# Designs tried in a protein design chat: VH-VL binders against Small ribosomal subunit protein mS42. Part 10

Target 1, 220 residues: Small ribosomal subunit protein mS42, of Schizosaccharomyces pombe (o74379)
Amino acid sequence: MSFQQRFARALDVGYKNFLSKDAVRNIFAYDNHLRGLVQKECKIHQTPYRVPSDLMVQSASDPARANLFNYSSQLVNHDFFFSGLISPERPSADADLGAINLKPGIDASFGSFGELKSQMVDVGNSVFGDGWLWLVYSPEKSLFSLLCTYNASNAFLWGTGFPKFRTNAIVPLLCVNLWQYAYLDDYGLNGKKMYITKWWDMINWTVVNNRFQATRIESL

## First folded at step 4 (VH-VL)

Design g37 (framework fv_solitomab_arm2)
Fold by ESMFold2-Fast, scan of step 4:
Structure g37 (fold): chain C 220 residues (1-220), chain A 121 residues (1-121), chain B 106 residues (1-106)
Amino acid sequence: as target 1 above (220 residues)
Amino acid sequence: DVQLVQSGAEVKKPGASVKVSCKASGYTFTSYYMHWVRQAPGQGLEWIGYINPSGGSTNYADSVKGRFTITTDKSTSTAYMELSSLRSEDTATYYCARDTYRYSYGAFDIWGQGTTVTVSS
Amino acid sequence: DIVLTQSPATLSLSPGERATLSCRASQSVSYMNWYQQKPGKAPKRWIYDASNRATGVPARFSGSGSGTDYSLTINSLEAEDAATYYCQQYYSTPYTFGGGTKVEIK
């Protein structure tokens, strides 16, 4: 299924109290534009057309394909952002179940979900320019933490971008899009704090927990 | 309906131990965290700890850490708090309370009737 | 620990009057709850997450606030409202309570 097909309901109705349908449409239009740019870069560099995550990894270490990396990385980040949100048509009850399993780890790392929310709002509001805020997990340290990436960068590159150098491997669990195109129309230039606060209420913690549990299965 | 029923009053000497019970009914016991709160005579409320009945994970206030232990018995839907090395300042009414935790918005919606623990020589 | 300061310690008013109870946190918090406690009884959840009334709580009660400043308002006091009201932050462990405001009806 295409990105637009997978999130068609959000495109149709938006996310109530979080993102208007027009804001969602603008993000999807940009996503589609990036896909066209990816196709053009693949032709220029004679690179086979593949899913964005494969193209991102393949181009990450090649300065000659920096554009291909930038475009494909943003597509991966869009998918991860939207996949972490409660569906516009579904009640939040199902989404909250995963938080029960995350609570001991969140309490140990941040003190509470309330403290995590406060830190995400403050850290995200402090991001200068365009970027992404991530909740990540370190299996080696058994620690949840926050990570900021800027422009097209992401948290998926195994800590260093290369398997050979995975000295501080982290697993991304959740992200929020902090590019201006995501929040400007609904929240304004001074509305990033409210945007992140409203985003918090839309988090699908069951998805976050499923991502977390996957790290534990691989570690066992 | 949902209820938490606690064991009866206890009178203990300093240095003794006591185990207070909190029996849950009317809901899925393992789906909610259980908290313990105490209140000294004529004083306010003090949070002392919690347990996740599903996995057994606990958290304690520093004032009681190492002396108080919270446990559960899933087969009887009962939470326990064992107070050891009792001191006169542990004299209080002890309440168990169910956490309505839905990720970031928790509150104690159902409370036990309280168990009075008196520590005197 | 997060310290919650409630004021006034005691509020004595007549039936029909408006009561406003204050709760101030030593640092910014996201989740503030209020509990009603009558003498010899267990506390009852009254307001949760700053402004939501618990089931059975009369419409005359409302909660508001954010950051460090929270309040509980009783729009028109009735005799059954005589109780001690405690605020509680659910932001970080330990989940601390305020010292309470005792509401007395003359």
Scores: ipSAE 0.000, ipTM 0.475, lowest interface PAE 13.0, mean pLDDT 85

Design g38 (from g37 with heavy chain R102S Y103F S104T Y105L G106P; framework fv_solitomab_arm2)
Fold by ESMFold2-Fast, scan of step 4:
Structure g38 (fold): chain C 220 residues (1-220), chain A 121 residues (1-121), chain B 106 residues (1-106)
Amino acid sequence: as target 1 above (220 residues)
Amino acid sequence: DVQLVQSGAEVKKPGASVKVSCKASGYTFTSYYMHWVRQAPGQGLEWIGYINPSGGSTNYADSVKGRFTITTDKSTSTAYMELSSLRSEDTATYYCARDTYSFTLPAFDIWGQGTTVTVSS
Amino acid sequence: DIVLTQSPATLSLSPGERATLSCRASQSVSYMNWYQQKPGKAPKRWIYDASNRATGVPARFSGSGSGTDYSLTINSLEAEDAATYYCQQYYSTPYTFGGGTKVEIK
């Protein structure tokens, strides 16, 4: 399914108490624009069009394809961000497994989910310029931590899940989009703290939990 | 209907151990954390620990650490607390409570009826 | 440990009056919950995450607050509201409770 088709309900109604319908539509319009730029870059570099994650990996270490990397990476980041949110119509609580396997590790690494939330709000609010804040897991250290990446950079290149860059160093579990286009419409220029606070309430912990469980299968 | 049913009242001597059960019904037992909270006569509520029934991980309050153990029996959907080396200050009503944290905003949504533990003589 | 201070210790009011219960945390917290407990019975979840009413809680109850200062308000007190109300933080372990506010109906 296309990105817009997978998130059609969010495009229709937004995310209550988090992102307005207009903000979602603007972000999705930008996502679509980036897909056009990817097609252009593929033609310039005689690269067959593929899914964004493959293009990102292929271009990651090639300075001649820096634009292809940036556009593809941002598309991957968009997908990861929206895939981590609960649907605009929240499911019944008992239909969702939630963070059951994450809780011991989060408690050990941060003290509590409340403390993780406070750290994500504070760290994210302190990011100067545009970027992404990630919750990552290190299988070797059995440690959860926070990672900031700037512009279109991502946490995937240093973790498992990509054959060319697969290591047991870090695995991304969750991210929040800290580009101004993500929060400016609904929260204003000084609204990053409230945006991240509201984003926290929209996290799909079942998805985050499943991503964490997958780390045990994908370890090489 | 979700329900937690606890075992009956216990009277113990100082230095003894007590084991209290909490039988869950009406939901998937392994999907929710289970907490234990105690209340001394005429006093407020004190959180004493939790267990994740899925993995068996536990966390205990410092006030009971070293004497307190929480376990589960998945086949009977039952959580247990055991408190050893009982002291007079352990006299309290002990409650089990289900945690919504795994699905939604964290709170103790369903509580057992309580088990009175009296340490005397 | 995070200390929660509830005030007043006791409120004695007549039916139809407004009751406001306070809960102050020793540091900024998230996920402040309120529980209602009647004599001889187990506590019941009443308000979760500062302002959300639990299923079956009457609309006359409302919760508010953030950071260190939280309150529970009963707009028009009814006889069935006589109980002790405990606040509880789920920000970090140990998940501490306040000392309780006892609401009495005259």
Scores: ipSAE 0.000, ipTM 0.472, lowest interface PAE 14.7, mean pLDDT 85

Design g39 (from d9 with heavy chain Y104F V105T Y106L; framework fv_solitomab_arm2)
Fold by ESMFold2-Fast, scan of step 4:
Structure g39 (fold): chain C 220 residues (1-220), chain A 122 residues (1-122), chain B 106 residues (1-106)
Amino acid sequence: as target 1 above (220 residues)
Amino acid sequence: DVQLVQSGAEVKKPGASVKVSCKASGYTFTSYYMHWVRQAPGQGLEWIGYINPSGGSTNYADSVKGRFTITTDKSTSTAYMELSSLRSEDTATYYCARGTRYSFTLGSFDYWGQGTTVTVSS
Amino acid sequence: DIVLTQSPATLSLSPGERATLSCRASQSVSYMNWYQQKPGKAPKRWIYDASNRATGVPARFSGSGSGTDYSLTINSLEAEDAATYYCQQYSSYPLTFGGGTKVEIK
């Protein structure tokens, strides 16, 4: 199925109290535009069209394919963002119940979920220009932290597999889209803080919890 | 072109050890996890472990833990699995498979080796 | 461990018919793949993250589902679709596969 088919509910009705259907449609129109750009770059570089995550990884270390990287990275970021939201048809999830395996680490790293929320709102609101805010986990440090990336950059490349980032290897668990095209229509230029506050209520903590569990490594 | 090429079939006695190789080409070896999956004759697929070639970190399924080791040689872009104290129940085709390191795709296997048949018989 | 139950075990249909394969998880999962395997061959990733077709997979294949219930549909079967299809979750370790559904063409 296509990206739009996977999130067809959101395209039809939006996310109540968070993103209007028009805002969702605008984000999806941009997503579709990026897919056209990826196809164009694949033809230029004689690369078979692959899933965006594969194209992103394969182009990440090649300066000659910077456009392919940027476009595919942004598509990956879109998918990660929307996959972390509760369905438009579902009531807000209880964070404590959904985040059962995250709670000890979040409490240790931030003090509480409430304090994490406050920090994400404040840090996200302070991002200068376009980018993404991530909740990440460092297995090496046993620490959850916040990371900002700019433009189409992502938190995935700070993970294991890249020698430059081994000591700061991280696993992204959650992100929020802080590009103007994501919040401008519903919140305005000065509405980023409210946008992030409303986004918090839409987080699918079961998804975040499952992402955390999937990357556990035994050290004994 | 991405390729994973495995070593040839092995026949072993119970109690022996077997070592299977998986040579990667067509991509940056240290940028992707390498997983191992086995399939007993006429049966389904069973994940048995992974290695991150960049740092050498591993994770093994409980069914093989204590008898199973995955290693890599970065200079030759080759992953190895070694299974010791072999039993008849270890008779299977063993596959290496490339995964990503991203949480939403970490266990998604986009390329597979051709398989190595390991037969444990008296 | 997350247990994946696939049904039916075997599906025997004629060319042009629709096939629907089910995969149910013992607990909610966020990530589900499907692999196609033909006799004597390695599996091929066919559908990833529930609904995305891998490169080269014909449009007649579609995946859907969320939570504990996932399905793979082949809208109009062709002879080349005869294979065993395995679902696989990657939401938590250990990674687990379903028992497979064998699709046979009459």
Scores: ipSAE 0.006, ipTM 0.454, lowest interface PAE 12.7, mean pLDDT 84

Design g4 (from e8a with heavy chain S104T Y105L G106P; framework fv_lacutamab)
Fold by ESMFold2-Fast, scan of step 4:
Structure g4 (fold): chain C 220 residues (1-220), chain A 121 residues (1-121), chain B 107 residues (1-107)
Amino acid sequence: as target 1 above (220 residues)
Amino acid sequence: QIQLVQSGSELKKPGASVKVSCKASGYTFTSYAMNWVRQAPGQGLEWIGWINTNTGNPTYAEDFKGRFVFSLDTSVSTAYLQISSLKAEDTAVYFCARDTYRYTLPAFDIWGQGTTVTVSS
Amino acid sequence: DIQMTQSPSFLSASVGDRVTITCRASQSIDSYLAWYQQKPGQPPKLLIYAASSLQSGVPDRFSGSGSGTDYTLTISSLQAEDVAVYYCQQSYSTPYTFGGGTKVEIK
């Protein structure tokens, strides 16, 4: 199913109290533009077209394909961001069920969900320029932490470039898009804190928990 | 019908132990955290701690560590609070309460009716 | 620990009056606040969560507001059945803490 098909409802109605319909449409138009750029880069470098996650991994170590990496990485980041949000349909109690299983780890790493929210707002607001803020988990350290990546960089490849040093391996669980195109239309240049605060209320913690549970099986 | 039903009142002597039960019905027991709250006679509400109903891991407020123990029997959707070496100051109504984590803003939306524990003589 | 201070401890008002109860946290709790109603011999009942969200089944005369450290519960038109003790509770950080309570009586 295409990106737009998977998130058709968001494209139709937006996310109430978080992202307007017009903001979602603008982000999706940019996502579609990036897919065209990926196709162009694949032709230039004689690279077979594959799903963005495969292209991102394949191009990550090749400076000659920096554009292909950037465009495909940004598409992966878009997908991860939107798949972590509660559906624009009436919010359900199911979206919060995962929080119960994450609470002990969040409490141990940050003190509380409230403290995590406060730290994400403050850290996210401190990001200068464009980037992404991630909640990540280290299976080797049994630790949740926050990670900032800039421009189109991502948390998926952190640790994979150092397979000999597994203690650096991390698994992304959640991210927020801190590029200006994500928040300027609805929040303005000075509205990044409010944008992150409103984003917090839209997190699908069941999805976050499912991503966390997967680390328990695949950590070795 | 979502409800929490607690065991009946207890009258105990100092040094005894008590085990209060809280039976859940009408929802998936292991999908919601269970909290315990105390109310001494004529006083306000005091949070004791919570237990993860999926993993069984408890968290206690500092004042309640040691003598207070949370446990579960998931096969009958029941949570337990055990208090050992009872003291007169443990006299209170003990409530269990479900915590839904609505958008990670915890609130206690379903409460048990309360169990009165009296420690005297 | 986060301390929750409620005021007033007691109020007496007439049916139809607007009643305001305040709750102050010792530090910012970022709207991680709930309000409960407790009638004699009964468990507390959730009225408001997330500082301003009305719990399902609660009459529209109840409302919550506030941010940071200062929060308010308002009963727009007091009814006889509203006689109870009201508690605020922060869930920003463990241990969760309750305010001292406000006893509401009819004159």
Scores: ipSAE 0.039, ipTM 0.627, lowest interface PAE 6.0, mean pLDDT 87

Design g40 (from d9 with heavy chain R101S V105E Y106L G107P; framework fv_solitomab_arm2)
Fold by ESMFold2-Fast, scan of step 4:
Structure g40 (fold): chain C 220 residues (1-220), chain A 122 residues (1-122), chain B 106 residues (1-106)
Amino acid sequence: as target 1 above (220 residues)
Amino acid sequence: DVQLVQSGAEVKKPGASVKVSCKASGYTFTSYYMHWVRQAPGQGLEWIGYINPSGGSTNYADSVKGRFTITTDKSTSTAYMELSSLRSEDTATYYCARGTSYSYELPSFDYWGQGTTVTVSS
Amino acid sequence: DIVLTQSPATLSLSPGERATLSCRASQSVSYMNWYQQKPGKAPKRWIYDASNRATGVPARFSGSGSGTDYSLTINSLEAEDAATYYCQQYSSYPLTFGGGTKVEIK
């Protein structure tokens, strides 16, 4: 299933109280534009078109493929962002079911879910320019933390997959898109705080928990 | 405890079809790509394809494209590979292997099934 | 496709000797892995990302290399090391394996 097919309902109706359907359509138009750029870069570099996550990983350490990396990374980031949201057809209360297993770790790392929310709002609001804010987990440290990445950069390469870039392997669990194309139309230039606050209510904690549980199996 | 358990050996005639299974346990099935690798008797390893269980997207080596189909059943954490229009050169042991790149880890095949031998003979 | 050439095809050595297995890629690769396979068994991940030993792999094994030239070294061979070792690139699809180097212990 394509990206558009997996999130067809969001394209049709948006995310109530979070992103208008016009904002979602704008983000998806940009996503589609990036896919065209990926195809062009694949042709230039004699690389078969594959799913964006494969292209991102394969191009990550090749400076000659920087464009391919940036475009594919952004597509992966889009997918991770939307996959972490409650479907427009599901009530927000469903998200809380997945939070139960995360609570001990979140409490230990941030004090509470409420404190994590406050920190994500403040940290995300402080991001200068375009980027992404991530909730990440370090299996080595048994610690949840926040990470900012800029432009098309991502937390995946800072995870267990890329110790070459960092010795502190981390696993991304959740992200919010802090590029202007994501929030500008609905929230304005000074609206990042409200955007992140509204995004929080859309988090699918069941998805976040499933991602977290996968890291625990891997660390064993 | 991660395990990949494959179905038993198969003997088929040229032109027949066969479906091989790979049952995964001990991890979140949708968090990892499932790859298939074959090995002809006395020969080396050949990558033949993958499936992303999360979205169902697949990719195949040119040598098998159009004849082999990889699918999953998420309710049973099982990956399947259906080999159609079998040729004598398809005689091989077929392995499923878990790929780590989709999990955003250093890309490798970290766990392998025990293998399913498919023999195509007249 | 990226072609991986392993040499030698077969290496027959005595216990205690040093073995060096070569894997050369037709173009630069970012991720090179090694798998150990014993007769009748599935391959096992042995070395990943050029130099990292997989869990349970003895310290006598080391991997090295970058770009197009990679090697797997066994510092002091033991009888249990008799196996075929395959290199594998994870830089682009289709994923490819080398032809394998068979290590035999006398």
Scores: ipSAE 0.000, ipTM 0.423, lowest interface PAE 18.2, mean pLDDT 85

Design g42 (framework fv_iratumumab)
Fold by ESMFold2-Fast, scan of step 4:
Parts: C-alpha cells; structure tokens; sequence
Structure g42 (fold): chain C 220 residues (1-220), chain A 120 residues (1-120), chain B 107 residues (1-107)
C-alpha cells in the first residue's frame, strides 16, 4: 500500500491537536514531489526502483548518488515520523502501554518522561534551519539519548543506525520533523516549542516500544 | 484545581441568538480543545462542537449552520453563539476540556452548566 | 454518525450489589470510549477513558472493559453515592456521540 494510502485519513482530517489537514496535505505534496525525484535519479544512475529505505542504504556511501540519497532519506524520515503518530483512522487506546514498558529505561537515561519531554522541546527548539530530532537507543551502552540530524540526514545511518556500517550501533525509535514545511503554517516561525509540545501528545508509545524491542532481535 | 466557569443569557425568545462564555482558571488554556455539550431536560448529552486555542473549530454537522465557537486566548475564554433558536434548543449547556490524549481522560473538566430556556 | 446504545436503560440495585452496564457502538471505535457519571442537577463526571483506564480519584470499584463495538462498565460493590445516571461516549470519530444513558436507581 502506498505512503498516501497508508495515511489517507490523516490527509482527510489532519491530526487533532497537532497538524491541520492543510499542513498534512503540504507535507504529502512534498513527499510526492520527492518520489518523482527519486524515480528520475534511479533512471539517471541506472538503479532499479526499490523501496526508499533500500535506495537510501545503497546510495549512502556513493557521492555520485548524493541526490538519490537525500531524496530517499527524506522519504524514509517522513514514513518514520508519521508511523510514530497515533493514527486518526485507527486510534489505539493502548498507545500508552508502550510508555509503561519504556519507563525504566527512560527514567535511567533522562530521569523521567517529563524530563525527556522537556529536553526534546528545548533541544528541538534549538535546531537552526531544517532538520529532525530523534530519540535513539544504544544497546551497547543501555542508554536512550537525543540526536539532531540536519536537512535530509537520518539516525538510521548516523553513527550506529545499522550495525553493519558502524561499530557502535544506535537504533532510532522516534523522530519529529523540524523542517519549516511541517510547522510553519500551523505554528509560525517562532512556534517550534508549541509544535513539539503538541507532537508529544501524538506519540504512539506502543510503536516506540515495538521499535525498542526489535533491538533484541537478530535481523541482519 | 482547574475550574471552568460559565455565564451568559438564560432566557431567550424564538429567533434570538444564544450567547455563552466559558473561562478557564487554575490551568493552561493553550494546548487543549474546548467543547460545548448540551443536555435538553430529561434527555441525554449532545456534543455541539470544539475549538482549539488557534481558533480551529469542529462542529456537530446537525448544528453547523447555526453555531459559532470563538476563543480569546488572552483571557483564557471561549464562547458559544447559536443563531435562530427554537424551543428545541432549551437545554443545560456545558463547557468542557477535551484532552484527546491516551494518558488523560476525554472531557475531564466540566463547567457548572448554564440553563438556557427558549420560550415565547 | 456512530450510534451508541446502552443497556439497560434503567436498573434497580441495592448497596453491595455488583452492577454491569453495557454500551454498543454501531461501528468499530477501537478503545475510544469514555464513561461518565451524572447526578441530578450536576455536570457529568469522568469515570473511565480509553475503555478501561480509571480517572484519577475514582474509586477502584469502578472498572471498564471491551474494545471494538462492545463495552462494559462494572461497579463491583455498589455504594450509596453511586446511584446516578451513567453515559458512554465515543471519541473515535466526529461528531462525538453519547449513549442514551442508564439510570441506576435504589431498589
């Protein structure tokens, strides 16, 4: 099922308390534009069309495919962002169960969920220009931490996102889109703190926990 | 701790406009949806609509043509206007906070209610 | 619109009884169901949200269960202050809709 089909309800009604339907439509229009650019880059480089995550990994170390990397990475980031939100079509009352399971680790790393929220708001608000804020987990260190990436960069290949590329692996669990096209219309240029605060209430912690539990599974 | 206080006209004639205001005390106004819900005498509850601090609204389609909800974030207030009232609009009107959160209850704080009677 | 139907419309019970009230949605609402208690001439009070989560300050004798279309509110050992009207409410889809109410009366 396409990206647009998977998130069709969000396109129709937006995300209550967080993103208007117009803001969602603008993000989806950009997503569609990027998919056209990916198709163009695949033809230029004689690369078979694949899902964006595969294209991102294949192009990551090749300077000749920098555009293909940037476009596919941004598509992966969009998917990760939206799939971490509580769905307006299939809202799940068990979203908070993941938070209960994550609590001991979050408490050990940040002190509390309240402190994590506070740090995400402050760190996210400090991002200058366009980028992404990530909650990541290091299995080796048993530590949750925050990571900022800029432009189309991502946490999947940052440092330890994929163990085969790095010796000190991190696993992305959650991200928030800090590009202006995501928040400008609903929150304004000075509205990043409120945007991130509202995003916090939309986090599907069960999805975050499932991503965390996947770190225990050998999947290479 | 957090309290909602309501006021506005209680007795109306058919065709007049109903106007009620709700003020939020003891907590943050920004970041929540604020709803109006009514209850005709001896009947159940009917959701009228809601407003976000940005001014974004959602209305019950059955009332959308007659309802306007507005917000004054500087005063932590939101207001209901219902045009062209009839006897069917006689009800107790409540304002309420909608958290739309899985960690917080829906409609967790309610105003005291305002009885609106429409009679000729 | 999603129609919410409660059963029974009224019931009589004695202090100490176990009371069960049911609520049925006309379509799937996942767990987006809340329960409210309303006493005469008072605003409704939140009891349960997300089908089974107890509102802070509400006694543990109240519990909710169910998902999808069928939901239940249970009061395990009825107290004098529990005689009231109970409403279920879906917050899955606009417009938000309530059940018709269940009046709990003293036997």
Amino acid sequence: as target 1 above (220 residues)
Amino acid sequence: QVQLQQWGAGLLKPSETLSLTCAVYGGSFSGYYWSWIRQPPGKGLEWIGEIYHSGSTNYNPSLKSRVTISVDTSKNQFSLKLNSVTAADTAVYYCARDTYSFTLPAFDIWGQGSLVTVSS
Amino acid sequence: DIQMTQSPTSLSASVGDRVTITCRASQGIDSYLAWYQQKPEKAPKSLIYAASSLQSGVPSRFSGSGSGTDFTLTISSLQPEDFATYYCQQYYSYPYTFGQGTRLEIK
Scores: ipSAE 0.000, ipTM 0.425, lowest interface PAE 17.4, mean pLDDT 84

Design g45 (from b9 with heavy chain Y54F Y103F R104E; framework fv_ebrasodebart)
Fold by ESMFold2-Fast, scan of step 4:
Structure g45 (fold): chain C 220 residues (1-220), chain A 122 residues (1-122), chain B 108 residues (1-108)
Amino acid sequence: as target 1 above (220 residues)
Amino acid sequence: QIQLVQSGAEVKKPGASVKVSCKASGYTFTSYGISWVRQAPGQGLEWMGWISAFNGNTNYAQKLQGRVTMTTDTSTSTAYMELRSLRSDDTAVYYCARDFTYFEYGSAFDIWGQGTLVTVSS
Amino acid sequence: QAVLTQPPSVSVSPGQTASITCSGDALPKQYAYWYQQKPGQSPVLVMYKDSERPSGIPERFSASNSGNTATLTISGTQAMDEADYYCQSADSSGTYVVFGGGTKLTVL
């Protein structure tokens, strides 16, 4: 499978100082379970099987396909999360070079990268229950900001399909998985703050910058 | 240009409290955490706890929880560590140290204060 | 109670390679850091994130972290390298900072 193929090294060795190989394997086993549930929901609703991102968008406004949406959205969120991490095969690649281009915008929005980190730790630690914390960009305001989504919800559909969370258009750049299954094995039930703190050093800022630069062209 | 300057030596009696200050300069104070580390005469380094200069969140070593309080004053770029119910075995040099921005619990200490000797004697 | 174990002392002749080990069960998951401390002085960071060297630290200093053992290596050891060396990491959860007991390096 393309997901497991892209992250084969992480399955083998984990992410040093962040997620053990057993924790990564447990998350990937859950991801594979969700893919089976997606296939089942597609058969039930006579929906042609597509990649999770397409299924997520197509089911987002259909109450009859709420399960299909939840499972597909969670798979999209998993991919976005892992794609933003430094690869364990090449942990010292050019990951931090992207931070150079992001620095002026981060400084303007948060004061510094250190202040962004502190806010992400505090906001993420304050999330009650399960969800996701996102770093997002508003092209209209030229402003970076933080967004929380809950359960399987995501930042990709912000301002469109979810009246409760309506705002101006935003672009997601980075996320961290705040479901208990992500941090329980390595950090314990009360270890969310340290989990987010350790996650920070695994961020591939070149990926974040590439996502940001895409907003300035015509495609994301 | 970046430095941490600590308050002077203290002599205390058992049961008293001591409050050590650590004044930061040459960097944005609120962007880094401050850890406190002590060293008894002839002994190794012992981590006491950490504080965020941004929001004042703390994480204390289990052995000292209930006896230590860490605070910051962002207007003066100063961190404080207060240790209560002092005993003779609290005699040590107390250091403040700046954490790299990447780990808020003090995983990497790049700048250290000069140390403050606290002597507890009866 | 997480523990990092260092040998109490290591002795080398000038120009030889010194090797200081630091062992602990959390090291496969957590980064190792190294500090040099001379008598009457504050500790100085000499290696961070297992193998990275801060600006101003000589190239003869290097480090690794493999399995449950982190190692600080000083090649071509000089008299000025004589000091106490401390490793530092975290417990398995990353919640608490842990220091090794320290190693006295003697250059004979």
Scores: ipSAE 0.000, ipTM 0.429, lowest interface PAE 17.5, mean pLDDT 83

Design g46 (framework fv_ebrasodebart)
Fold by ESMFold2-Fast, scan of step 4:
Structure g46 (fold): chain C 220 residues (1-220), chain A 121 residues (1-121), chain B 108 residues (1-108)
Amino acid sequence: as target 1 above (220 residues)
Amino acid sequence: QIQLVQSGAEVKKPGASVKVSCKASGYTFTSYGISWVRQAPGQGLEWMGWISAYNGNTNYAQKLQGRVTMTTDTSTSTAYMELRSLRSDDTAVYYCARDTYSYTLGAFDIWGQGTLVTVSS
Amino acid sequence: QAVLTQPPSVSVSPGQTASITCSGDALPKQYAYWYQQKPGQSPVLVMYKDSERPSGIPERFSASNSGNTATLTISGTQAMDEADYYCQSADSSGTYVVFGGGTKLTVL
């Protein structure tokens, strides 16, 4: 299923109290634009067209394919962002169930979910320019933390694409899109704090928990 | 109990297609990836590709590009691997294996019992 | 094209230490994993992330990865350890899984 098909309801109605349908439409239009740019880069570099995650990994260390990396990375980031949100039709109470398994780790790392929310709002609001704010997990340290990446950079390659460089290997669990095209229409240039605050209420903690469980290789 | 159960042995003629299934149980299917690995008689292990049960993204071995398709059915916790245009050198035991990460490649901690596919005329 | 090179066979007497090597250019940047396969059976993960041991695998199994060579070590080798052993890693980009050719461990 395409990106647009997976999130067709959001394109139709938006996310109540968070993103208008026009804002979602603008993000999807940019997503489609990036897919066209990926296809052009693949032709330039004679690279077979693949799914964005494959292209992102394959181009990550090649300076000659920096554009292909940036475009494919941004597409991966879009998918991760929307996949972490409550569907427009899903009650928020359903998403809260997933938080039960995360609570001990969140409490140990941040003190509480309320403290995590406050830190994400403040850290995200302090980001200058365009980027992404991530909640990440370090299996080695058994610690949740926050990570900012800028422009089209991502948290996926920080701990997974370079596993031998074991310096603070991390796995992404959640992100919020802090590019202006994500919040400008609904919140304005000075509305990033309100945007992140409203985003918090849309987090699908069941998805976050499923991502967290996937990091637990002690299941081996 | 965590396990992967594969479909039964197949005998095919050259040029045919085969579709092997792999049913997962005992864990959250969408939290892990599934890799497919084959082993020709008396030979070593050969990775064929990987699929994310979370988002359906695939990554296929270069040698098999254009001949292999991997899919999942989340409602039945089942992964599928279809190999087309079969040749005699595709005769092998085909394994599915749980990949410890849902977005990237990792260790294969749980393996199916294997499916023997014989390609002969 | 990334390649992982293993010796085709290693022989050891019961109680001795067996050492199986796996060499490849990507190993300084990528984790090594090890699998045991007995005749007619599916592979079993015996070591992961260079040196970690899954629950249920005896402490006799250990592993390392330094330079461009990963090593699986079985101390106090038992008859039940006789099997084919495969190393696994990735190409230098982390995109494709690569298996070594396998090593037949004979316990005489």
Scores: ipSAE 0.005, ipTM 0.503, lowest interface PAE 12.2, mean pLDDT 85

